# VHH binders against Putative glutamine amidotransferase MTH_191: the designs that were tried, part 38

Target 1, 304 residues: Putative glutamine amidotransferase MTH_191, of Methanothermobacter thermautotrophicus (o26293)
Amino acid sequence: CGIAGVVYKDGKLHSVGADMTRMLHALQHRGPDSAGFAIYGGLGLEENDYLLNIEVKDKPGLLDMVKETVELVSPIGSDEVIPSVENHIIYRCRITLESFSQLKPLIMDIDSIDDVIVLNGSHSFEMIKDVGSVLEIADRYDTWSKKGTHAIGHTRFSTESIVDRYHAHPFQSYIIPDITVVHNGQITNYWKIREPLERKGHIFETNNDTECIVHYVADKLASGYSLEEALEQSVKDMDGPFSYIVGTPQGVGIAKDQLGLRPGVMAENDEVFAVASEEVSLREVMDTSEVEQISPGEVRVYEI
Key: E = the ipSAE of ESMFold2; O = the ipSAE of OpenDDE; V2 = 0.75 times the mean of E and O plus 0.25 times the DockQ between their complexes.

## First folded at step 17 (VHH; framework vhh_vobarilizumab_d1)

Design l8 (from k1 with S103T; at its last look DockQ between E and O 0.92; V2 from the best seeds 0.00; counts 0 for: pae E 2.3 > 2)
Fold by OpenDDE, look of step 17:
Structure l8 (fold): chain B 304 residues (1-304), chain A 119 residues (1-119)
Amino acid sequence: as target 1 above (304 residues)
Amino acid sequence: EVQLVESGGGLVQPGGSLRLSCAASGFTFSSYAMSWYRQAPGKGRELVAGISTGGNTDYADSVKGRFTISRDNAKNTLYLQMNSLRPEDTAVYYCVARIWTHTGYSQYWGQGTLVTVSS
């Protein structure tokens, strides 16, 4: 799979949706599969507001059930239905919560409904995950028009993971607000990483190692680590071939395994910080004369 | 005004123990993750231990099994119990408060307290 991240250093709104679309398209070497975006800074929600993305099977009355479940906790301020593939719709709704701690329980309640899966809930970023080619998804969700300060993204290859929206990247953790991860690789000591997190009370929804990564990083941050420190520690603790990119409300970070078994490159100038699996992705947003190969075991972080 | 004031540092022999305290004021202590950092002579600052708002703890590999971080929210105080001290633990120790929000994180640093481990 391919991963990418981009940050505009000035902290202003830019066409990061378009940028990420181009970056991911450059990484897509195969036919339609899946892709995902986390676009930060442009959502513009009010305090205590959240955006939910929910996959709903196209079945009579099911969407109403979802809405009723949401309304038990929060009024629905606005909503939309996005047609998708495979007899499913993506339902988006804006809600208001009294605290961030209410978000995960609500998501769990919605997930308990058959044929319904919450893809995510967020405040400071827009998540887009779906099945299809990058360009198909871009058209479906109009990623070209999305503004923000920074973004991360993923494009899946068919040999690497299950092809569905729920398991598509990015993954989000709700240990702390609005943290996301896109991942290329495998964590071979998965259970060694997961078990301590579960002992701390963190709840896993899948057996996907990418979820483990995002919970790991979120847990470190929640304990007082900086993003850079969290990533550095992950490189020490995690085994296997991997490269992953983290998105936060403040920026982007990339981590590469100790042996450098998965690719990772970086480029930056006065305006942009960008990371990706391959150089061709970076070429979409800047001159590649400044491309740097990330060394094995190395992390790179840029925060606005 | 936000204040973090460390205390409890001093000179101790190898194998000895110290207990550091950090008194916090000027912010909602219970809403922040708290950490101890240290900076040895000629070295950069490094995280020693952290404790989340929920009480989950984490430690640097170099201090695991020897140091214990704890917090008393009622007293707005952070602690670091340091046992089996080694010369390599000699450093200025800093108390750090950090909070994550939907806009990122904010942090505060204390002035530090010197710990010297020497025979």
Scores: ipSAE 0.782, ipTM 0.910, lowest interface PAE 0.7, mean pLDDT 94
Fold by ESMFold2, look of step 17:
Structure l8 (fold): chain B 304 residues (1-304), chain A 119 residues (1-119)
Amino acid sequence: as target 1 above (304 residues)
Amino acid sequence: EVQLVESGGGLVQPGGSLRLSCAASGFTFSSYAMSWYRQAPGKGRELVAGISTGGNTDYADSVKGRFTISRDNAKNTLYLQMNSLRPEDTAVYYCVARIWTHTGYSQYWGQGTLVTVSS
């Protein structure tokens, strides 16, 4: 697997979708079976609005059921249907909620419809994740045109493929708004990390260890940690070879396990911070002679 | 105007106890995660303990089992019970309020209260 992140320090809109597309494409050692993006800062939604991103099997009447379910809670603003593969569409709609706390319950109601899976709901970032190669996904969603302040992304290839959109990175938590994670490696004690979080009421929808990371970080933030402190504590608590990137509305954070077993490089100039699994990816968005390896146990946070 | 006012600091012998309080005003206390930080002479600030809006707690390893954070949302007050105090607990202790939103976070810091552990 490969992970990447890019942050523009001036807080203005840049072509981060194109940047991330090139970064992820450069990480392909073989044809990947999935890719994913979280692109922050460019959605431009009104204060109480959210974008729902819903996978719907392409069959008669099902999309109408989804719309009816949404409309019990919120009028649908703008919407869009994106044809995808495997006899599915991706339905996106803008909704208005009184508060963030209404979002997860609505997602759960929509998820209860057979053959329908909510991929995410968000305010400050656009989630794009699908099966296929980076370039196929980029064409399908037009990632080339997406603007924002920062982005994170993931690409993988499978040696034993059970591949679906829901289990692709990024992963998201709904305890803290708009927190995303992409991850390279394994967290070998994830059951021990997960169990206390479940006792606190965190709802896990998969057995993916990356989901464990996003819930852990969100829990620490909810308990009064700064992002940097949450990441530092995760490095102490989590076992195994890992590197991960967290996206937030204000920036990104990175963490690497204490043994430093997963590859990762980063670089920074006065405009941009970038991180990637491999230097070839990082150089798609930055030309510098000063590329650093991410050190064992290193945590770094870039907030705009 | 947001205010966080710490009290309860002072001089205590090793092995002793103190209870810190933080009176909060000027914001909706129950909506904020609350925490205690400390800063020893010549060192940076470090997180001691945190408590979520729902009452879930977390502690730095150095104080786990000895310190207890709590909150009273009806009185807009945060507490830190410090037991089995050690000389290395000597620091200025700060009350901190944080809220995370889809646009980022806001935070407020108190002025601090001095705790000295010495014989």
Scores: ipSAE 0.489, ipTM 0.812, lowest interface PAE 2.3, mean pLDDT 89
ESMFold2 (binder alone), look of step 17: mean pLDDT 86; pTM 0.855

## First folded at step 18 (VHH; framework vhh_vobarilizumab_d1)

Design n1 (from l4 with S31D; at its last look DockQ between E and O 0.90; V2 from the best seeds 0.77)
Fold by ESMFold2, look of step 18:
Structure n1 (fold): chain B 304 residues (1-304), chain A 119 residues (1-119)
Amino acid sequence: as target 1 above (304 residues)
Amino acid sequence: EVQLVESGGGLVQPGGSLRLSCAASGFTFSDYVMSWYRQAPGKGRELVAGISTGGNTDYADSVKGRFTISRDNAKNTLYLQMNSLRPEDTAVYYCVARIWTHSGYSQYWGQGTLVTVSS
């Protein structure tokens, strides 16, 4: 798998969708079966507005049922239908809630409809994840036009019988708002990490070790850790060859296992910071005259 | 104006106990994750213990089993019970409040209270 991140330090809108598309395309040999993006800073939603991303099977009447369910809680603002593969559409809609705590219950109500899966709900970032190559997904969602302050992304090669949208990166937790994770590698002690989190009340919906990472980070933040401290602790607690990138509304965090077995490079100038599995990806967004390898056990946090 | 005021620090013999308090004002205390940090002379600040809005706790390895964090949301007060104190626990202890929202996070730090563990 391949991961990438880009941050513009001035906090202004830049073409991060285009940047991330080029960075992931340069990593395509690592994961041609799916791609995913979390693009921060460009949605411009009003306070208490959220964007829902909903996978709906392309069946007569089903989208109307989804809209009716949403409308029991919130009027639907702007919306969009994006055709996708495997007889599905992606329905995106803007909603208004009185508090963040209403978001997950609404998602669960929508998920109760057969052949409907909520991919995410968020305020400060746009989630794009689908089956296909980076360029196919870029055309489908027009990632080239997306603006923001920072983005993270992932490409994946799968050996399963099918790759689906729900198991693609990024992954998100709903305990701490708008936290996302993309990951390269494996957490070999993930059961030891998962079991305490389940006892604290975290609900795991997949067996993916990246979901374990996002819940771990969210739990530490909710327990008084800073982002950097949460990442530092994860390197101590987690076994296996891994590199991961966390997206937050304020920036990104990067962590690499103590053995340093997964590839990872980064570069920085006065305007931008970038990280990727391989150097060819970095040069899509900056001159790379001084590229750093991510050191074994290293964490870094870049906040705007 | 947000204020966090620590108290309860002082000089204590090794093996002794102290209870630190942090009085909070100027924000909705129950919405914030609360924690204690400490800074020993010549060292950086480090997390000691944290407590979530729901009351779940976490501790640094160096203090597990000896320190207990708690909060009283009705009194807007955070506590740290420190038992079996060691010379290595000598530091300025800070009360910290953090809140995470969909637009980012905010934090506030108290001025600190000195704990000295010496024979």
Scores: ipSAE 0.574, ipTM 0.842, lowest interface PAE 1.9, mean pLDDT 88
Fold by OpenDDE, look of step 18:
Parts: sequence; C-alpha cells; structure tokens
Structure n1 (fold): chain B 304 residues (1-304), chain A 119 residues (1-119)
Amino acid sequence: as target 1 above (304 residues)
Amino acid sequence: EVQLVESGGGLVQPGGSLRLSCAASGFTFSDYVMSWYRQAPGKGRELVAGISTGGNTDYADSVKGRFTISRDNAKNTLYLQMNSLRPEDTAVYYCVARIWTHSGYSQYWGQGTLVTVSS
C-alpha cells in the first residue's frame, strides 16, 4: 500500500486534490486497486452541516430508502449521485445536524440497510474513496479541481486485502470531529489495542486494524493528548510493521513503527510539508533535495 | 476572559502528597478536555494526566498509580491528586483546557504552579 500527505503551510486554499492525485499515482501498482482521499479545508460547509458519502447498490428503490432514512433525522439540502463500478452508485448528500454527536447514530441507521454502506460523514474535509485506479477515481470525482489546505491519501495494492470501498482508506473516527487515517502495515496486537477502546464505549464498524488506529488516536486526543503525543504513544503501544498518516482539521502527522518495517519519508520547505511511503510520491509536490528518511519509531507532525 | 488558575503547589518531602486545583472561567468548562502538563527545569513540557469530557482518564506511565485526575463540572474545577511524590516530580504544573472542533482545536493554558519534592 501507498500512503501520502501534504500540508500547505500558509493555510490558504491550494490544488491539494491534484497534488494528492499525483502523489498517489506515483505510488500505484498494477491491477484493480482502490484509492482514497481526505481533502481538508475546501468544502466550505455551513455550521452544523455535514456531507454524507454513501455506497448504494444500484437497484430499484434502494436509494429512496436511504433518503427516507436520512430525512427522519435531517432534511437533505443538496445531493448528487456519482456512477461507479460493480453495480454501485455513490450517493452524496448534505445534511444539517444539531450536534456532532448525532452523526454516528445516523450513520449506523443507514448502515443497517441491506446493500448500503456509509463511507463517511464529514464537515471540514471531503472523503473520496472508491475502487479502480487512482486516475480513474480522480476523474470520476474530479479530484483535480478540489481545493484545500491539506490532504491525506491511500492507494491499495490488489494483493493486500478485500477490494471494496468500505475497506478502502481513509478511515474515519467519530470520537472527535473530522479525524482520518491512512495506513500501510499491520497491527499485530490488534485486539490488545481494540478491547480497551471498546470498554470506553467506542464502536467499531469493521475488524480492520486501520480503524483501530484512528480510534486509538482519536481517543488519545479526546483524553488530552496533542496529535504528536498521541502518535508517539501509538508507536509505543502498537506492535507490528506499520506506517500511518493522520489527518485532522489542523494538519497532518505520520508515525513509523519502532523497527521501521514500513517505509516513510518526508520533505519540507517554506511552503509545503509532505509525507509519503516513498520518495517518488514527494517528488510530485517538491524538490527531492529536501527529502529525508523518517527514522524508526519517529513521529512527524505539522499543524497549520 | 478565559482564565485557568492553578493552586496547591508547594514544597513536599519525598513520599508526600499534594492536591492541585485548577479554577476555570470564561468558557464552557464541561465542553473541554482537561489535562495537567508539567515542565521540569531544563526539560520539555510533558502530559501528566488527561480527562475527557465524558470522564475517561489517561496518565503518563511515570505517574500511573500515584496520580489521580478528576473534574467537577459544577464548580468548573480540575484536580490532580498526587501521592507518593518523588524528586523527579519536581516541576511547574500547568492546567490545560482543549476542545476539538471541525476547525481544529482551541486550547488554554494556566500560569502554572510549582511543585518541589525535596528532602
């Protein structure tokens, strides 16, 4: 798997969608894969508005059922249907909630519908994840035109795991607002990490260890840790080969396992902070002379 | 005006106990994650303990089993019970309020209270 992140330090809107597309394309391998983006800062939603991203099987009446379910909680302000592969559509709709705490329950209600999967709900970032090549997905969702302050992304190799949208990165936690993660690796002590989180009342939707990572980080943040401190603690607590990148409304962070078993590089100049699994990805957004290897067990964070 | 005012610091012998308090005002206390940080002379700032809005607690490994963080939302007050104090616990202790939103996070820091553990 390939992972990447980019932050523009000036806090202004840039073509981060295009940047991330290029960064991920540089990491992509052969075959039908999946790819995903979290693009922060460009949605411009009103207060208390959220964007839902929902996978719906293309069969009669199912989309209507989804809409009806949503409307029980919130009126639908705007929506769109994006054609996709494998007899599925991506339904996106803007909703308004009274509080952030209403988002997860609504998502769970929608997920209870057969042949429907909520990919995410967000306010400050746009989630794009689908099956296909990076370029196909970019064209399908027009990621080239997406503006933002920072973004993270993932491209999945076909040999790694289940190829579907639901298991595609990024993963989101709803413990705190708008936190995402992309991951390259495996958490070998997965249950040791997950069980304490569940005891705290956090609800897991999958058995994917990437979801575990984002809940772990989110829980730490919700308990008083800074992003850097949370990532540092994760490197201590989590076992196995891993490199992962976290996105928040404030910025991006990368963590590498203690043995450095998964790759991670970064580059930084006056304008951009970028991280990736491979240097070739960084070359898409900056000069390679500025690239450095992230050391085993090291964490790097940039917040705007 | 946001204020975080720490109290309860002082000189204590090794093995002794102190209870720190942080009085908060100027913001909705119950909406914030509260934590204690400390900074020893010549060292960097480090998290000591945190407590979520829901009351979940977390501790640095160095203070687990010895320190207890708690909050009283009705009084807008954060507490740190410190038992079995050690010389290495000597530091300025800061009360911190942090909230995570869709725009990122906001945080406030107190001025700190000095804790000295010495024979």
Scores: ipSAE 0.885, ipTM 0.955, lowest interface PAE 0.5, mean pLDDT 94
ESMFold2 (binder alone), look of step 18: mean pLDDT 88; pTM 0.884

Design n2 (from l4 with G54S; at its last look DockQ between E and O 0.89; V2 from the best seeds 0.00; counts 0 for: pae E 2.3 > 2)
Fold by ESMFold2, look of step 18:
Structure n2 (fold): chain B 304 residues (1-304), chain A 119 residues (1-119)
Amino acid sequence: as target 1 above (304 residues)
Amino acid sequence: EVQLVESGGGLVQPGGSLRLSCAASGFTFSSYVMSWYRQAPGKGRELVAGISTSGNTDYADSVKGRFTISRDNAKNTLYLQMNSLRPEDTAVYYCVARIWTHSGYSQYWGQGTLVTVSS
């Protein structure tokens, strides 16, 4: 597995989709099985608008049922259909809600339709995650043209990948708006992390330990922590070899376990901050001799 | 104009108690995550306790079991009950309000109230 992040410090739109595509492709060592992107700052949605990202089995009448369910809550403002593999399409639509708190209930209503799963809903970032190689996904979703202020991404190898579209990184919590996580490694005490979060009402959709990370960070933010404090506490509470990147509407955060067993490098100049599992990925977005290793137990927050 | 006004600080003996209050105005209090931070002489600010919009609480290990955070949304007031005070609790205590949106977060800090624990 490989993770990467890029932040443009000036807060303006840059070709972060192209940047992340090159960074993830450079992390791809052999037959990869999935890739994922969170691309922030470029959607240009009006206040109270959200982009829904829905996997729909390609069969007669099913997409119409999805649209009807959405339209009980919001008229559909714009939409598109992206053909995918294994007799599925990805349906994306813009909707308007009165508040963020209405988003998860709508997602759950859509998810109740057989052969339909909502991959995410968001305002400030575009989530792209699918099965296939980085370049196949880039062609399918045209990641090369996506603009934004920052992005995070993940690529991995798996022997059983086709059923894992929903389980690909990034993961997202709906307690704090528009935060995402990509992760390398394993959290060996995940049951100690997960159980208190479920008791507080966090809904886990998977048994993936990366989902634990995003819910943990969201819970700490909701409990009065700053992002940096949440990341610092996560390093103290979580066991196992891990590195992760958090995406937020304002930037990124990075954390590495205290043993430091997962590779990770970062670099910074006046324009760009970048982080990646390997130096070859980082060099896709800057040419620098000032690359530093992420230290054991280190956290960093870069906000625009 | 957002305003957070702390009160209830003062000099207290070790083992004693104080109750801090924070009166809030200029925002929808019930929509904000509220917390207490403190800053001891020569140290950075640290989180003491937080309380979510739904009333869930979290505490720094150093104060757990001794301090209790609470909120009264009808009075727009945040509280910190501080029991079994120790000299290392000496600090300026700040009331903090945070809200996260799809554009990021906003935060507001009070001016602080001094707590001195000395025998």
Scores: ipSAE 0.511, ipTM 0.817, lowest interface PAE 2.3, mean pLDDT 88
Fold by OpenDDE, look of step 18:
Structure n2 (fold): chain B 304 residues (1-304), chain A 119 residues (1-119)
Amino acid sequence: as target 1 above (304 residues)
Amino acid sequence: EVQLVESGGGLVQPGGSLRLSCAASGFTFSSYVMSWYRQAPGKGRELVAGISTSGNTDYADSVKGRFTISRDNAKNTLYLQMNSLRPEDTAVYYCVARIWTHSGYSQYWGQGTLVTVSS
């Protein structure tokens, strides 16, 4: 798997969608894979508005059922249907909630519908996850035109796991607002990490260890840790080969396992902070002279 | 005006106990994650303990079993019970309030209270 992140230090809107597309394309291997983006800062939603991203099987009446379910909680302000592959559509709709705490329950209600999967709900970032090549997905969702302050992304290798949108990165936690993660690796002590989180009342949607990572980090943040401190603690607590990148409304962070078993590089200049699994990805957004290897067990964070 | 005012610091012998308090004002206390940080001479700031809005707690490994963080939302006050104090616990202790939103996070820091553990 390939992972990447980019932050523009000036806090202004840039073509981060295009940047991330290029970064991920540089990491992509052969065959039909999956790819995903979290693009922060460009949605411009009103207060208490959220964007839902929902996978719906293309069969009669199902989309209507989804809309009806949503409308029980919130009126739908705007929506769109994006055609996708494998007899599925991506339904996106803007909703208004009274509080962030209403988002997860609504998502769970929608997920209870057969042949429907909520990919995410967000306010400050746009989630794009789909099957296909990076370029196909970019064209489908017009990621080239997406503006933002920072972004993270993932491209999946076909041999790694289940090829579907639901298991595609990024993963989101709803413990705190708008936190995402992309991951390259495996958490070998997965249950040791997950069980304490579940005891705290956190609800897992999958058995994917990437979801475990984002809940772990989110829980730490919700307990008083800074992003850097949370990532540092994760490197201590989590076992196995891993490199992962976290996105928040404030910035991006990368963590590498203690043995450095998964690759991680970074580059930084006056304008951009970028991280990735491979240097070739960083070359898409800056000069290679700025690239450095992240050391085993090291964490790097940039917040705007 | 946001204020975080720490109290309860002082000189204590090894093995002794102190209870720190942080009085908060100027913001919705119950909506913030509260934590204690400390900074020893010549060292960086480090998280000591945190308590979520729901009351979940977390501790640095160095203080687990010895320190207890708690909050009273009705009084807008954060506490740190410190038992079995050691010389290495000597530091300025800061009360911190942090909230995560869709725009990122906001945080406030107190001025700190000095804790000296010495024979």
Scores: ipSAE 0.878, ipTM 0.952, lowest interface PAE 0.5, mean pLDDT 94
ESMFold2 (binder alone), look of step 18: mean pLDDT 87; pTM 0.872

Design n3 (from l4 with S31D G54S; at its last look DockQ between E and O 0.92; V2 from the best seeds 0.77)
Fold by OpenDDE, look of step 18:
Structure n3 (fold): chain B 304 residues (1-304), chain A 119 residues (1-119)
Amino acid sequence: as target 1 above (304 residues)
Amino acid sequence: EVQLVESGGGLVQPGGSLRLSCAASGFTFSDYVMSWYRQAPGKGRELVAGISTSGNTDYADSVKGRFTISRDNAKNTLYLQMNSLRPEDTAVYYCVARIWTHSGYSQYWGQGTLVTVSS
């Protein structure tokens, strides 16, 4: 797997969609893959508005059922259908909620529909997850034109695991608003990490260890930790080979396991903070002379 | 005006106890994650304890079993019960309020209260 993140330090809108596309393409392996983006700062939604991203099997009446389910909670302001591969469509709709706490329950209701999977709900970032090459996905969703202040992304190799949208990164937690993670590796003490979170009342939708990471970080943030402190604590508590990148509305952070078993590099100049699994990805957004290797057990964070 | 005012600090002997309080005003206290930080002389600031809006608590390893964080939303007050104090606990202790939103986070810091543990 390949992971990448980029932050523009000036807090202005840049072509981060195009940047992340290039960064991920540089990491891509041939064959059927999946890829995903979290692009922050450019969505421009009104207060209390959210964008839902939903995978729907292409069969008669199913999309209508999804819409009806959504409308029980919120009117649909706008929507679009994006054709995709493997007899599925991606349905996106803009909704309005009274509070953030309503989002997770709504998502769970929609997920209860057969052949329907909610990919995410967000306010301050746009999530793009799909099956195919990075370039195919970028074209399908017009990722090239997406603006933002920062982004994270992931490309999944077909040889590693199941290639589908549901398992594609990024993963989101709804413990706090608009936190995402992309991950390269494996958490070997997964259940040790998950069980305490469940005891606190956090609801897991999958058995993917990447979801565990984002819930862990979100829980720490919700308990008083800064992003950097949360990442540092994760390196202490989590076992196994891993490198992961977190996105928040404020910025990006990367964490590397204590032994450095998964790769992680960083480059920074006056304009850009960038992180990735490989240097070749960083070359897409800056000069390689500025690249440094992240040390084992080290975390790097940049917040605008 | 947002205010966080710490109290309860002072000089205590090793093994002693102190209870810190933080009185909050100027914002909706119940919506914020509350925490205690400390800064020892010549060291950086570190999280001591945090309490979520739902009442879940977390502690630094160095204070687990000795310190207890609690909050009273009706009184807009945060507490830190410190037992079995050690010389290494000597620091300025800060009350911190933080809220996470779709725009990121906002936070407020108190002025701090000095805790000195010495024989």
Scores: ipSAE 0.878, ipTM 0.952, lowest interface PAE 0.5, mean pLDDT 94
Fold by ESMFold2, look of step 18:
Structure n3 (fold): chain B 304 residues (1-304), chain A 119 residues (1-119)
Amino acid sequence: as target 1 above (304 residues)
Amino acid sequence: EVQLVESGGGLVQPGGSLRLSCAASGFTFSDYVMSWYRQAPGKGRELVAGISTSGNTDYADSVKGRFTISRDNAKNTLYLQMNSLRPEDTAVYYCVARIWTHSGYSQYWGQGTLVTVSS
């Protein structure tokens, strides 16, 4: 698998969709089955507006049921249908909620409809994830045109697993708004990390260790940690080979396990910070002689 | 005006106890995650303990088992019960309120209360 991140330091809109597309494509050297993007800063939603991102089987009447369920909570502001593969569409709609706390319950109501899966709901970032190659997904969603302040992304190749849209990275937690994670590796003490989170009442939708990472980080933030402190604590608590990038509305954070078994490089100039699994990816967005390898146990946070 | 006012600091001998309070006003207390940070002279600020809006707690390893954070939402007050105090607990203790929004977070810091552990 491959992960990447890019941050523009001036906090203005840049072509981060194109940047991330090139970065992920450079990581794609072996039959990839999925790719995903979290593109921050470019949605321009009004306060209290959210973008829902819903996978719907392409059959008569089903999209109408989805819309009816949404409309019990909020009028639909704007929407679009994006055709996808495997007899599915991606339905995206803008809604208005009275508070963030209404978002997850609405998602759960929509998820209760057979053949419908909510991929995410968000305010400050656009989630794009699907099955296919990076370039196929880029064309399907026109990632080339997406603007923002920062982005994170992931590409995966199939090596004995069923790949679907929901389990593609990024993963999101709803413990706090708009936090995402992309991840390489494995958390070998997964259940030790998950059990305390479940005791606090946090609900896990999958057994995926990336979901565990994003919930852990979100829970630490919700418990008074800074992002850097949450990442530092994760390196102490989590076992196994991993590297991950977390996205927030203000920037990105990176963490690498204490043994340093997963690759990762980063670089920075006056305009941009970039991180990637491999240098070829990082060089798609900057040409610099000062590329750093991420050290064992290292965390770094880059906020705009 | 948002205000966080710490109290309860002072001089105490090793092994002693203190209870810190933080009176909050100017915001909806129950919506904020609350925490205590501390700063020893010449060092950076460090997290001591945090408590979520739902009452879940977390502690720095150095204080776990000795300190207890709690909140009273009806009184808009955050507490830190500090038992078995050690000289290394000497610091200015800050009350911190944070709320995560779609744009990141907002935070407020109190002015701090000094805790000195020595004899």
Scores: ipSAE 0.558, ipTM 0.833, lowest interface PAE 2.0, mean pLDDT 90
ESMFold2 (binder alone), look of step 18: mean pLDDT 88; pTM 0.882

